VH-VL binders against PAX-interacting protein 1 (PAXIP1). Designs and how they scored, part 22

Target 1, 90 residues: PAX-interacting protein 1 (PAXIP1), of Bos taurus (Bovine) (a0jna8r94to183)
Amino acid sequence: ESCQIFFGITACLSQVSPEDRSALWAMLTFHGGGCQLNLNRKCTHLVVPEPKGEKYECALRRASIKIVTPDWVLDCISEKTRKDEALYHP
Below, E stands for the ipSAE of ESMFold2; O stands for the ipSAE of OpenDDE; V2 stands for 0.75 times the mean of E and O plus 0.25 times the DockQ between their complexes.

## First folded at step 23 (VH-VL; framework fv_emicizumab_arm2)

Design c2 (from z3 with light chain S30Y; at its last look DockQ between E and O 0.71; V2 from the best seeds 0.00; counts 0 for: pae E 2.3 > 2)
Fold by ESMFold2, look of step 23:
Structure c2 (fold): chain C 90 residues (1-90), chain A 123 residues (1-123), chain B 107 residues (1-107)
Amino acid sequence: as target 1 above (90 residues)
Amino acid sequence: QVQLVESGGGLVQPGGSLRLSCAASGFTFSRYAIQWVRQAPGKGLEWVSSISGRGGSTYYRREVKGRFTISRDNSKNTLYLQMNSLRAEDTAVYYCAKEGYTWPDWPDAFDIWGQGTLVTVSS
Amino acid sequence: DIQMTQSPSSLSASVGDRVTITCKASQDIYEYLAWYQQKPGQAPELLIYDASNLETGVPDRFSGSRYGTDFTLTISSLQPEDIATYYCQQYDNLPLTFGGGTKVEIK
């Protein structure tokens, strides 16, 4: 079940360093999630450190997109459970 | 305040030409696709034409393609519709309408509309 | 072209009644359907986008739902200010197309 923490999610990573992007990508995919660079209709989550930018503004309009900071990914893995995304809004 | 204001409507004979303008204010005009939608008297709404935020892509309903030209001047925050070879069936109120948020793979509804401008094509 | 079949074409109801307006799309349009309200003599105004999302400032007596290609606008308790013509519009594919409209009156 820990390998399935991110089952059913497709995350778009935004505004993270290349090192952080590589680490987050690996964490999401190893635990059952999908990951991509573009924000589009296939996404379920936007992972973004700050509440700004065009991807952030687009995601705010679409209730189907959960917006979280990178800490959400780390804490879900550390606690072996999918944490409430609302607690991690930038 | 976000606003769209149409102008340039009037009475014109069949075969004539008319240019509509839509002045935008209160938002970053170049970020948004804008549409022309028309409504014949007593009838429903009909999409006419669309233009992307930067103006690189234009789209037309089949019945106006080749006769109408949509354009925009982002330095003046103004949308245009050049209408040539006008016909009686082009008689309508013409609205400009803003896409709520323009995104490459994510279409959106029209969140802000102008008041409309009446075009009458009659001999 | 995607045909949007809207029904009924008109209705009369009393203040406080639940009103339901439907649109059927001729092919899958996913959630990409809007509902607009057009009061007499005015421009259309957006009520609902993405089938069920309420636009900012719209009263919560309005709601939208989707089942496959069938879409519904519901007014839970009709008010006098709701006299208008209502249009659905798909924005999945070009040409963008509207339903024929539903004229709502108070009796």
Scores: ipSAE 0.330, ipTM 0.803, lowest interface PAE 2.3, mean pLDDT 92
Fold by OpenDDE, look of step 23:
Structure c2 (fold): chain C 90 residues (1-90), chain A 123 residues (1-123), chain B 107 residues (1-107)
Amino acid sequence: as target 1 above (90 residues)
Amino acid sequence: QVQLVESGGGLVQPGGSLRLSCAASGFTFSRYAIQWVRQAPGKGLEWVSSISGRGGSTYYRREVKGRFTISRDNSKNTLYLQMNSLRAEDTAVYYCAKEGYTWPDWPDAFDIWGQGTLVTVSS
Amino acid sequence: DIQMTQSPSSLSASVGDRVTITCKASQDIYEYLAWYQQKPGQAPELLIYDASNLETGVPDRFSGSRYGTDFTLTISSLQPEDIATYYCQQYDNLPLTFGGGTKVEIK
């Protein structure tokens, strides 16, 4: 049984390489989260390594979307706990 | 400076046609959905039509469906509204309005409005 | 279609008064509600988006709140320059729909 660290989370990835995107997608999904290609109202998180891109600009306007770097995903898994998103803003 | 400027309004007889334009500046035009909103004299605001940033999706209120056509030329930063078979009830100031930020199937509030252009349909 | 019932249709208040305008959606529209201000002879301007977010440049005497399908625009201290008609608008689903408007005047 995998730890459901990302239960209730729907993440959109932006500005990540294809390799990193696949890895992050797998990690999020494996730990109970969801992923999708497009950024929309169903998204709870935007994962982006740098503060740039159309998705980032969109997410900035939406207080309901947490913007985090890929390190947030990795650290949550590593420590088996959901980290504070505010500490991982790009 | 971000702005929208409507033009093309005027007086037209019932059954006539008119094409409105909305010139955009100060932002990346193709990234935003744009609306036409109208306001009859002394009345409230009424959504008319929407078009997505890249123009792939268009939407209309029922009363104008089949008569009005929204389009855009992103190379010219211009929005259009072709109005055919005009009726008296189409008389209004027509505003173009930019969404704050749109992503597919995610509408937003209208953060920038033009000054409007008056369309009067009368015999 | 989603109906937005706005109230009151008009009100008159004194400078400095607290003013409240309400819109009720006919169904759940989540937070996808905007408030606009339209001064006489001008185009509408966005005040609040996503029910409670203040648009950039808008005075902080304006605020928005949501209680289920009930939405409220509040002017904490009415100023002379606030004379206008205010509209709510839902953007949860098409067709986009506006409230009937509230005309705000100063006594």
Scores: ipSAE 0.324, ipTM 0.830, lowest interface PAE 2.1, mean pLDDT 94
ESMFold2 (binder alone), look of step 23: mean pLDDT 92; pTM 0.948

Design c3 (from z3 with heavy chain K98R; at its last look DockQ between E and O 0.50; V2 from the best seeds 0.00; counts 0 for: pae O 5.0 > 2)
Fold by ESMFold2, look of step 23:
Structure c3 (fold): chain C 90 residues (1-90), chain A 123 residues (1-123), chain B 107 residues (1-107)
Amino acid sequence: as target 1 above (90 residues)
Amino acid sequence: QVQLVESGGGLVQPGGSLRLSCAASGFTFSRYAIQWVRQAPGKGLEWVSSISGRGGSTYYRREVKGRFTISRDNSKNTLYLQMNSLRAEDTAVYYCAREGYTWPDWPDAFDIWGQGTLVTVSS
Amino acid sequence: DIQMTQSPSSLSASVGDRVTITCKASQDISEYLAWYQQKPGQAPELLIYDASNLETGVPDRFSGSRYGTDFTLTISSLQPEDIATYYCQQYDNLPLTFGGGTKVEIK
């Protein structure tokens, strides 16, 4: 259902303003996901607006991490479905 | 060009000591954990010791703990292995190997290896 | 300690053959398994990391897969330059451990 779009995911937010961070955090958690600022083994997703930085480079190597722009979060909610992460790679 | 070069191997008698060096170039040395891995002649690979990028954490296989000391000098881009109380079973080619760009508490494979330095412990 | 049981210990195959090497971990290691190739007289080289990711510059005839604690390296079409000993290695927990190796020879 709508409130479970992000069930089972743990998203790391990177390179977003404090305001955007708060909004994305609320969106992810309201729809069943977990959220954190540190990238680690618990993460399933890195949410990052641009393809740069240490977190991005680390995540690029790890098969367990899907890398998406913030638009992925917004579009998943808007369309009420989990969109293919590959389409949102920065 | 990313490179690791070992040196300091040689022939030593049981109970003796050797200091191995591993010179790094072409990358930011302090960002990477580095390992020592050894291979006895005709045998498989065996992990020996690890050190974190900052050098604050060191780890050893049980059989060398207390005899070997891993260290690094990030100002010289050099890794060291001080080997004391050497035994015949320490005879091997010793490789230094870079763990890939590691994130804290997130291990990675060994993406860059040196060509190795031979340590022979006999008579 | 995590034991890595690698099989077979050696194999002989013809150029063009599909070759499969397996490695079993004594406990869950997630995806944290690497495959290395060591050609005669050379240092090991990384082929596969995180069980299935091909290292940059490695030919795509190499692939890796995981089913639980069972890991497989596959060479889709063996080439003469693939004569080597192959090692799996877990990097989930200390002490870091390698499989015993698989020596691949041409018939």
Scores: ipSAE 0.343, ipTM 0.816, lowest interface PAE 2.2, mean pLDDT 92
Fold by OpenDDE, look of step 23:
Structure c3 (fold): chain C 90 residues (1-90), chain A 123 residues (1-123), chain B 107 residues (1-107)
Amino acid sequence: as target 1 above (90 residues)
Amino acid sequence: QVQLVESGGGLVQPGGSLRLSCAASGFTFSRYAIQWVRQAPGKGLEWVSSISGRGGSTYYRREVKGRFTISRDNSKNTLYLQMNSLRAEDTAVYYCAREGYTWPDWPDAFDIWGQGTLVTVSS
Amino acid sequence: DIQMTQSPSSLSASVGDRVTITCKASQDISEYLAWYQQKPGQAPELLIYDASNLETGVPDRFSGSRYGTDFTLTISSLQPEDIATYYCQQYDNLPLTFGGGTKVEIK
């Protein structure tokens, strides 16, 4: 069974290509996380490749949301551990 | 310039009806949930009703359910509050207020307020 | 319903004084707490959102903090233009609820 690295995490994806979005969605979900397109209070993370977009601006004003690049998702999976989000701020 | 402007307040007898309007300008109206908040003379603030950006969701405080109806016309950038069966305790300045920094239907702080319109319910 | 107990109901302080207003939520509301300033005869204005974020244009003498369900608005150095009634508000759950307000006056 897959490691539940993203248990308790609900990620919003923003500014990613459809192909990357699908891949990230699958990875997050496979490893116990949730994923959604809309940014709301259910979200714990915003995954965005660059510091731009309305969702990014919104998330900046909410301490409850961690803003990370897609590399955070990949590295967490690769190393089988949840990485410090602060190191992956776009 | 982002602003909200209420209108439609006035004097009405108990059991009467009144429709308030809130005209929005300076922002994409349909992207924001809007609230009605009232304040009785010399009293505190009281949430009354909410409507989502697209109008698909409406919420009311218990005391006004069945009597008040919140609606919006996004083509006119206008919010409405239809108030029926008005009671003395409904007397208040009614403010419309925008939820700020929200992605649709996410409750948030009210970052823009109108100047308010006075509703007086008295015999 | 979530009750917001605000204290004090009123206070008088001198220009330059540190002023503290408190709101206690009846349950966990996370950081979904706002502070508003309402000057006499005016509509409320947002000061703080998400417990500790300063709204754009608000002087930095205003600050918000959270400790569990206890929220605090602080004015580090009270100014004459700060005469107003201040309200906290939770937006964690419906119905949205406000504190009772704190009237701040200058001695």
Scores: ipSAE 0.020, ipTM 0.727, lowest interface PAE 5.0, mean pLDDT 92
ESMFold2 (binder alone), look of step 23: mean pLDDT 92; pTM 0.949

Design c4 (from z3 with light chain S30D; at its last look DockQ between E and O 0.47; V2 from the best seeds 0.00; counts 0 for: pae E 2.5 > 2)
Fold by ESMFold2, look of step 23:
Structure c4 (fold): chain C 90 residues (1-90), chain A 123 residues (1-123), chain B 107 residues (1-107)
Amino acid sequence: as target 1 above (90 residues)
Amino acid sequence: QVQLVESGGGLVQPGGSLRLSCAASGFTFSRYAIQWVRQAPGKGLEWVSSISGRGGSTYYRREVKGRFTISRDNSKNTLYLQMNSLRAEDTAVYYCAKEGYTWPDWPDAFDIWGQGTLVTVSS
Amino acid sequence: DIQMTQSPSSLSASVGDRVTITCKASQDIDEYLAWYQQKPGQAPELLIYDASNLETGVPDRFSGSRYGTDFTLTISSLQPEDIATYYCQQYDNLPLTFGGGTKVEIK
């Protein structure tokens, strides 16, 4: 489903510039996903450019959270499919 | 190396008081909730008290509430348990234990434990 | 208070045996259950957290699973160094509570 690539996804965006955050937010929500400001139990993904920081360390511990770089979002849209998150671990 | 080291245990008469300390090293102490857990000789584990890393929130099992006070000094990386009005049933090894990674509304298990300090309450 | 009913209270098994220990929570606790190993004369050590996540450095013969409020610790091939008492512990709600323990011995 190309128009619903991110259906069922709730992403927390971390360590991105305000401009990149706005763009990633728009891309995720346009394609059926959700975004939020804080990392919590409702999240399915943490989008983070570098493997550091409090949110990253928390997410590493929780198998329920998939950790990806922003490139995952871009490539999913470009390829019109949800890419394997493991390939995009920072 | 992440460590917790308890001290201050000993022999005390019923009704007496004792203060336990737990010295922390190797991690950012103020970011983690810390617990006291006790184990009577030959018995299982029993949670006693918890304190939040930053907010100063404290929690107690009902049998010790009003008699025990948990506190921390983040400038000294030290957790304390002030135990007053001690009873024979308080006899146990007391452990301090660290929550793995404290996050709001997302609880975690105890990943690092101290070696314990024995408290004996007897006449 | 959430009661954690752990069984069996003790067991004996041979080296190489598959060992299964269970805990039942009296209420839903989501995945917030830990398994600890306590060797004689030592402090507890974390084995499993969030019901099924293996703690760093723990041998992969240990595993945990969850079905509803029923939780299982499995040792796929018992080793002599696994002689210990095992405790489950819920950390969903206060007061935090432990199971009664399972003492594992080698025959």
Scores: ipSAE 0.288, ipTM 0.772, lowest interface PAE 2.5, mean pLDDT 91
Fold by OpenDDE, look of step 23:
Structure c4 (fold): chain C 90 residues (1-90), chain A 123 residues (1-123), chain B 107 residues (1-107)
Amino acid sequence: as target 1 above (90 residues)
Amino acid sequence: QVQLVESGGGLVQPGGSLRLSCAASGFTFSRYAIQWVRQAPGKGLEWVSSISGRGGSTYYRREVKGRFTISRDNSKNTLYLQMNSLRAEDTAVYYCAKEGYTWPDWPDAFDIWGQGTLVTVSS
Amino acid sequence: DIQMTQSPSSLSASVGDRVTITCKASQDIDEYLAWYQQKPGQAPELLIYDASNLETGVPDRFSGSRYGTDFTLTISSLQPEDIATYYCQQYDNLPLTFGGGTKVEIK
């Protein structure tokens, strides 16, 4: 069974291509996380490649939301450990 | 410059009706939920009603349900509050207030307020 | 409904004094708490959002803190222009509710 590395995480994807969005969605979900397109209180993470967009601006106001690049998701999976989100701020 | 400007207040008899307007400028109106908040003379702030950015969701305090209707025309950047069956206890300065960074219906603090418009319900 | 119990209802302090206003929520509201300043004859203005975040343009003598359901607005050094009524507000759940307000005056 896959490692539940993203257990308890609900990620919102923003400013990613449809192809990347699908891939990230699959990876997050496969590893025990949730994923959604809308940014709301359920979100623990915003995954965004660049520091731009309405969702990014919103997330900046929310201390409860970690803002990370897609690399955070990839590195967490490859290393089978949850990486420090602060190192992956766009 | 982000701004909200209320209008439509005035004197009305109990049981009467009044429609308030709130003209918005300086931001993408449809992206933000807007609130009506009232303040009776010498009293505190009281939330009245909310409407989502696109207008799909509306919320009311219990005391005004069935009497007040919040709506918006995003093409005109205008918020409305239709007040029917007005009561003396509805007397207050009515403020429209913009929520902060919401997407789109996530409740947030009110970062911009209008100057308010006075509604007086009296016989 | 979530009740916001604000205290004190009024206070008088000297310029330069440290001022503390408290709001207690009747239930857990996480950090969904704002503080507003309303000067006489004016509309309210946002000071603090999400319990401890200072709104842009607000002087840094203002600060907010949270301990469970207890929220505190602090003015580190009261200034004459701070004469106002301050309100807390929760936006965790509907209906949105405000504290009763704290009138701050200068001695």
Scores: ipSAE 0.321, ipTM 0.829, lowest interface PAE 2.1, mean pLDDT 94
ESMFold2 (binder alone), look of step 23: mean pLDDT 92; pTM 0.946

Design c5 (from a1 with light chain N31Y; at its last look DockQ between E and O 0.69; V2 from the best seeds 0.00; counts 0 for: pae O 2.1 > 2)
Fold by OpenDDE, look of step 23:
Structure c5 (fold): chain C 90 residues (1-90), chain A 123 residues (1-123), chain B 107 residues (1-107)
Amino acid sequence: as target 1 above (90 residues)
Amino acid sequence: QVQLVESGGGLVQPGGSLRLSCAASGFTFSRYAIQWVRQAPGKGLEWVSSISGRGGSTYYRREVKGRFTISRDNSKNTLYLQMNSLRAEDTAVYYCAKEGYTWPDWPDAFDIWGQGTLVTVSS
Amino acid sequence: DIQMTQSPSSLSASVGDRVTITCKASQDISYYLAWYQQKPGQAPELLIYDASNLETGVPDRFSGSRYGTDFTLTISSLQPEDIATYYCQQYDNLPLTFGGGTKVEIK
């Protein structure tokens, strides 16, 4: 059984290519997380490669949302531990 | 420059009707929910109605349901409040207020306000 | 409906004083709480959003905090230009509701 690294996490993906989006979506959900396209109160994380876009600007106003690059997802999985989001701010 | 400008206020008799307008500029109008908030003379702020960016969702305080209709024309960057069956207790300065960074239906604080338009309901 | 109980209704303080205004929500509203400043004869202006985030352009003498359902607006050093009525507002659930307001005057 896969490690539930992302348990309790609902990630919104933004400014990510369709290919990368699909991969990130699969990785997040496989490891116990949720994903959605819309940014709303259910989101705990915004995954964005660069600090741009309307969703990024919105998330900056929300203390409840962690903004991370896709590398955060990859590193969490690779190291089998939830990494500090602050280190992965775009 | 982000700006909201209300108009359409005035004196009306009880049972009368009035339509308020709010002209928006300086931002992508359709991306933001807009509110009507009123303030009776010498009183506090009171939320009246909300409409989503695209206009698909509308919300009202109980006291105005069935009498007030909020709408928007995004092609004109204008918000409206049709007020029918007006009552004395509807007397107030009516403000339109833009929500902050909403996406698309996530409530937020009101970061921009108009200067308001006075509606007086009196016989 | 979510009730926002704001206190005090009015206060008078001296320039440079620390001023504290409180709003208590009747239920958990998370961090979805804003503070507004309304100067005499003017429209309200946003000061704080999401309980503790300072709106752009607002002086840093203003701050917001949350403890459960208790929210506090603090002016660390009251200035003459801070004469206004302050309102809290929750946007956790409809209907949106405001506190009763706090009128701040200078002695």
Scores: ipSAE 0.477, ipTM 0.866, lowest interface PAE 1.5, mean pLDDT 94
Fold by ESMFold2, look of step 23:
Structure c5 (fold): chain C 90 residues (1-90), chain A 123 residues (1-123), chain B 107 residues (1-107)
Amino acid sequence: as target 1 above (90 residues)
Amino acid sequence: QVQLVESGGGLVQPGGSLRLSCAASGFTFSRYAIQWVRQAPGKGLEWVSSISGRGGSTYYRREVKGRFTISRDNSKNTLYLQMNSLRAEDTAVYYCAKEGYTWPDWPDAFDIWGQGTLVTVSS
Amino acid sequence: DIQMTQSPSSLSASVGDRVTITCKASQDISYYLAWYQQKPGQAPELLIYDASNLETGVPDRFSGSRYGTDFTLTISSLQPEDIATYYCQQYDNLPLTFGGGTKVEIK
């Protein structure tokens, strides 16, 4: 089991349907990560499907935040490894 | 054009008081935290005080706490620094500077600075 | 208080030279470090924020990097208009603190 793929990350989920949010939340937490709905300095990642909105604009400014689409979460799990976030920028 | 302009500097005796002003233009003043930073002649930069965009939180370096008071009037786009019980070591050029972006509880670098106003504390 | 140790305190270089100045934080500050340029007789201006992000309008010969608590500002090809004193500043925690400055001159 690859439950530590997301160890040390805290992801903020944005602009996803309630169903997708629940699925992404479960996937991240089952594999060792943290999740929250608010973007703040505790976060390491913003998971967002499209490059727009206040959270996206805030995260663009911050070197401490990696911005990824939901596919990053899925592909990390499928390939059992943490994929380069730069390949998944919306 | 985004601009900050300090005023109110001058020569004062030790123990005296002075009020500095910083007039802001070209941006939504109330959105941004603003800082006072000082520089003694020939020396480096030193943070003095900060105030949040709405004015609800104020912070001071240890050496000025209790003597200096930062405030803002968002209806006039103006920041103030009331300086009491002035000492020779307070002699410096005083700058106001704004944070480049604001998000709750997330600090930022200073993207716009004023040109400074000189305060000299001397007998 | 977080101490920012900046080095060198001064340097002299030729036009076209690569210039590197460093700043070391006394504890982890994540990416919350800025670099400012202060030309003689002028106010400071922001060059780099969040350790490596170039401020709008700043020439791309300037760059910043972070390795742990060690931060560098690099000027890839020094120009005459780059004569200034450069300061790092941490904004992770209060009190906000600056490095001691690096005065850059042309030989």
Scores: ipSAE 0.579, ipTM 0.888, lowest interface PAE 1.4, mean pLDDT 93
ESMFold2 (binder alone), look of step 23: mean pLDDT 92; pTM 0.947
ESMFold2, look of step 24: ipSAE 0.523; ipTM 0.871
ESMFold2 (binder alone), look of step 24: mean pLDDT 92; pTM 0.945
OpenDDE, look of step 24: ipSAE 0.320; ipTM 0.827

## First folded at step 24 (VH-VL; framework fv_emicizumab_arm2)

Design d1 (from c5 with light chain Y31W; at its last look DockQ between E and O 0.74; V2 from the best seeds 0.58)
Fold by ESMFold2, look of step 24:
Structure d1 (fold): chain C 90 residues (1-90), chain A 123 residues (1-123), chain B 107 residues (1-107)
Amino acid sequence: as target 1 above (90 residues)
Amino acid sequence: QVQLVESGGGLVQPGGSLRLSCAASGFTFSRYAIQWVRQAPGKGLEWVSSISGRGGSTYYRREVKGRFTISRDNSKNTLYLQMNSLRAEDTAVYYCAKEGYTWPDWPDAFDIWGQGTLVTVSS
Amino acid sequence: DIQMTQSPSSLSASVGDRVTITCKASQDISWYLAWYQQKPGQAPELLIYDASNLETGVPDRFSGSRYGTDFTLTISSLQPEDIATYYCQQYDNLPLTFGGGTKVEIK
C-alpha cells in the first residue's frame, strides 16, 4: 500500500489563517495524520509559522513535541516522505 | 526569587501527629502543582503526595493514604501535610517541591525544592 | 506502578573521567524523566528534564539521553564539585517514582 506519510502524527495547528488551517488539516488527515487545535500531551507536533506565542513557548520546553513551520507539511507531501522536522524549525 | 521553605518537623511518638508547612514565595503559587517528597536518613527519594494548583485534586502514595492529608491555602501561599498515625517508617526529611511549568494535564519535573524538615518517629 | 531501575548504585572515578549513569523504566514513559543531583546535606536540584533538556544554570558537561525505556545521564568530564548522589525520576504516571540513586565519588 501507499506510504501514509503522517502515520502516528498528531499535529496542533497554531497561528494560521482559517483557510490555511483547513488546508493543512486536510493534508495531514488525508495522509494518515491527526490534527487538533489544542496543544496537549497527545500531540507530537506543533505547526506554527513564527517562533512566538504561548503554544510555541510550551512546545519548546517539551522533548515530546517537534516544532515545524507549515512548509514541513507541504514538503513532506510534495516529496512523498516524512522530512526531518529539525530542518523546519521556525 | 523563587523559594520554598518547610517547617513543622520534630520528634514524635508512634501513633502521633504532626503538621508540616511549606511557605512559597516568588511565583504565582496557585498556578503550580506541588509535591511532598521524603528521604529516610541514608536512603533514596520517595514521592509522598501531590496537590493540584487550585487544590481540587490530591494524590497519595499507597502507604500514607488515609493517614496523611495534603492541602494548600493559596491566599497564604502555603502548602500543608497533616500526618496522623505516624509510624517509625515515616521517619525522614520531608521536602516540598514545585513543578517547573504549568500546562493543563501535562506533568513536569520538580524545578524548585525546599531545604527539607526532619520528622523523627521514635518511642 | 512504574519501577525505575537505576545503575550503578555507586561509582568512583577520577577528575576528568566520563561518567555514565543509567535508568530503565518498567514501561514506556515517553520523555517524562528527570535527573536530580543531591549534594551531601542539601536538597535535590534539577539537572535534566524531559530526559534530555538541560535545566538553566546547569553546567554543559551534564547531558541526558533516551533510547526507548533506557535513560542515561552523562557527565563528560567529572569535576570535584560533582560529588553527589544522582536520582532519576519518572513523571509520566502516578505514583511518581525515583530510581534508587547513584552515589558518585572522586578517586
Scores: ipSAE 0.628, ipTM 0.895, lowest interface PAE 1.1, mean pLDDT 93
Fold by OpenDDE, look of step 24:
Structure d1 (fold): chain C 90 residues (1-90), chain A 123 residues (1-123), chain B 107 residues (1-107)
Amino acid sequence: as target 1 above (90 residues)
Amino acid sequence: QVQLVESGGGLVQPGGSLRLSCAASGFTFSRYAIQWVRQAPGKGLEWVSSISGRGGSTYYRREVKGRFTISRDNSKNTLYLQMNSLRAEDTAVYYCAKEGYTWPDWPDAFDIWGQGTLVTVSS
Amino acid sequence: DIQMTQSPSSLSASVGDRVTITCKASQDISWYLAWYQQKPGQAPELLIYDASNLETGVPDRFSGSRYGTDFTLTISSLQPEDIATYYCQQYDNLPLTFGGGTKVEIK
């Protein structure tokens, strides 16, 4: 589906407030993505507002994981297209 | 500086035992899985055993199961390999190698290697 | 077990040459592939991790790529200090397995 912007995406949320986490979780899943709190090999993206935390350090080592701010999720949805993750690195 | 230093290698007869040590420095030892990799003379690299950062998980290649035991003392920043019932085919330089990053048990490439210690099993 | 078929087993090239080494995994290992350099009489050193990520301190003449289960290490311009045996290694699943190695020499 064209509306499945996050198809194939499994996002790990880190350093996000409970309120924001719930919202991001809903948005990601509604648009065809997956979401989880634990960082593992299933994750394609780490969503983190600031470049800190153990999960961030881990993701830096993993070429398979894209590190983006929450704005990436929002902008993808608002523009109905998957944005370049590199532009949203915290 | 991050460093691994192996010791304990030597000449031993078939059926004998040997314990290798790997002293680590320059990093938070308990955060990283460490493994043993060996290399027979003139041959390639061969994974032997791995142990998780806190030592809760251990893994072995099939050929050494039941004979080798990997362990670690995080208070001493030291990795061990107890080798029993040694065979000629165990002859090799044994390296300890650190994984680049583990979270929590996510395997990674080996970013730091020791200089190796030679184990020779011969009559 | 995951088999890593590495080729060639050896090669000789001139300084400045482009050198390519290949490893093929017997099954999908995703990006969990590393390349190591082992110079004579020394321990291996990590060059590439996660198939294409250059390890810190490694010259950028080294690069890695992936196409499915085919992995390639490339030296864009071979230097004398690159004389070594190179190994690929998968860390997707246990047991961890290495390729057979490629001995690189200078003509």
Scores: ipSAE 0.432, ipTM 0.860, lowest interface PAE 1.7, mean pLDDT 94
ESMFold2 (binder alone), look of step 24: mean pLDDT 92; pTM 0.945

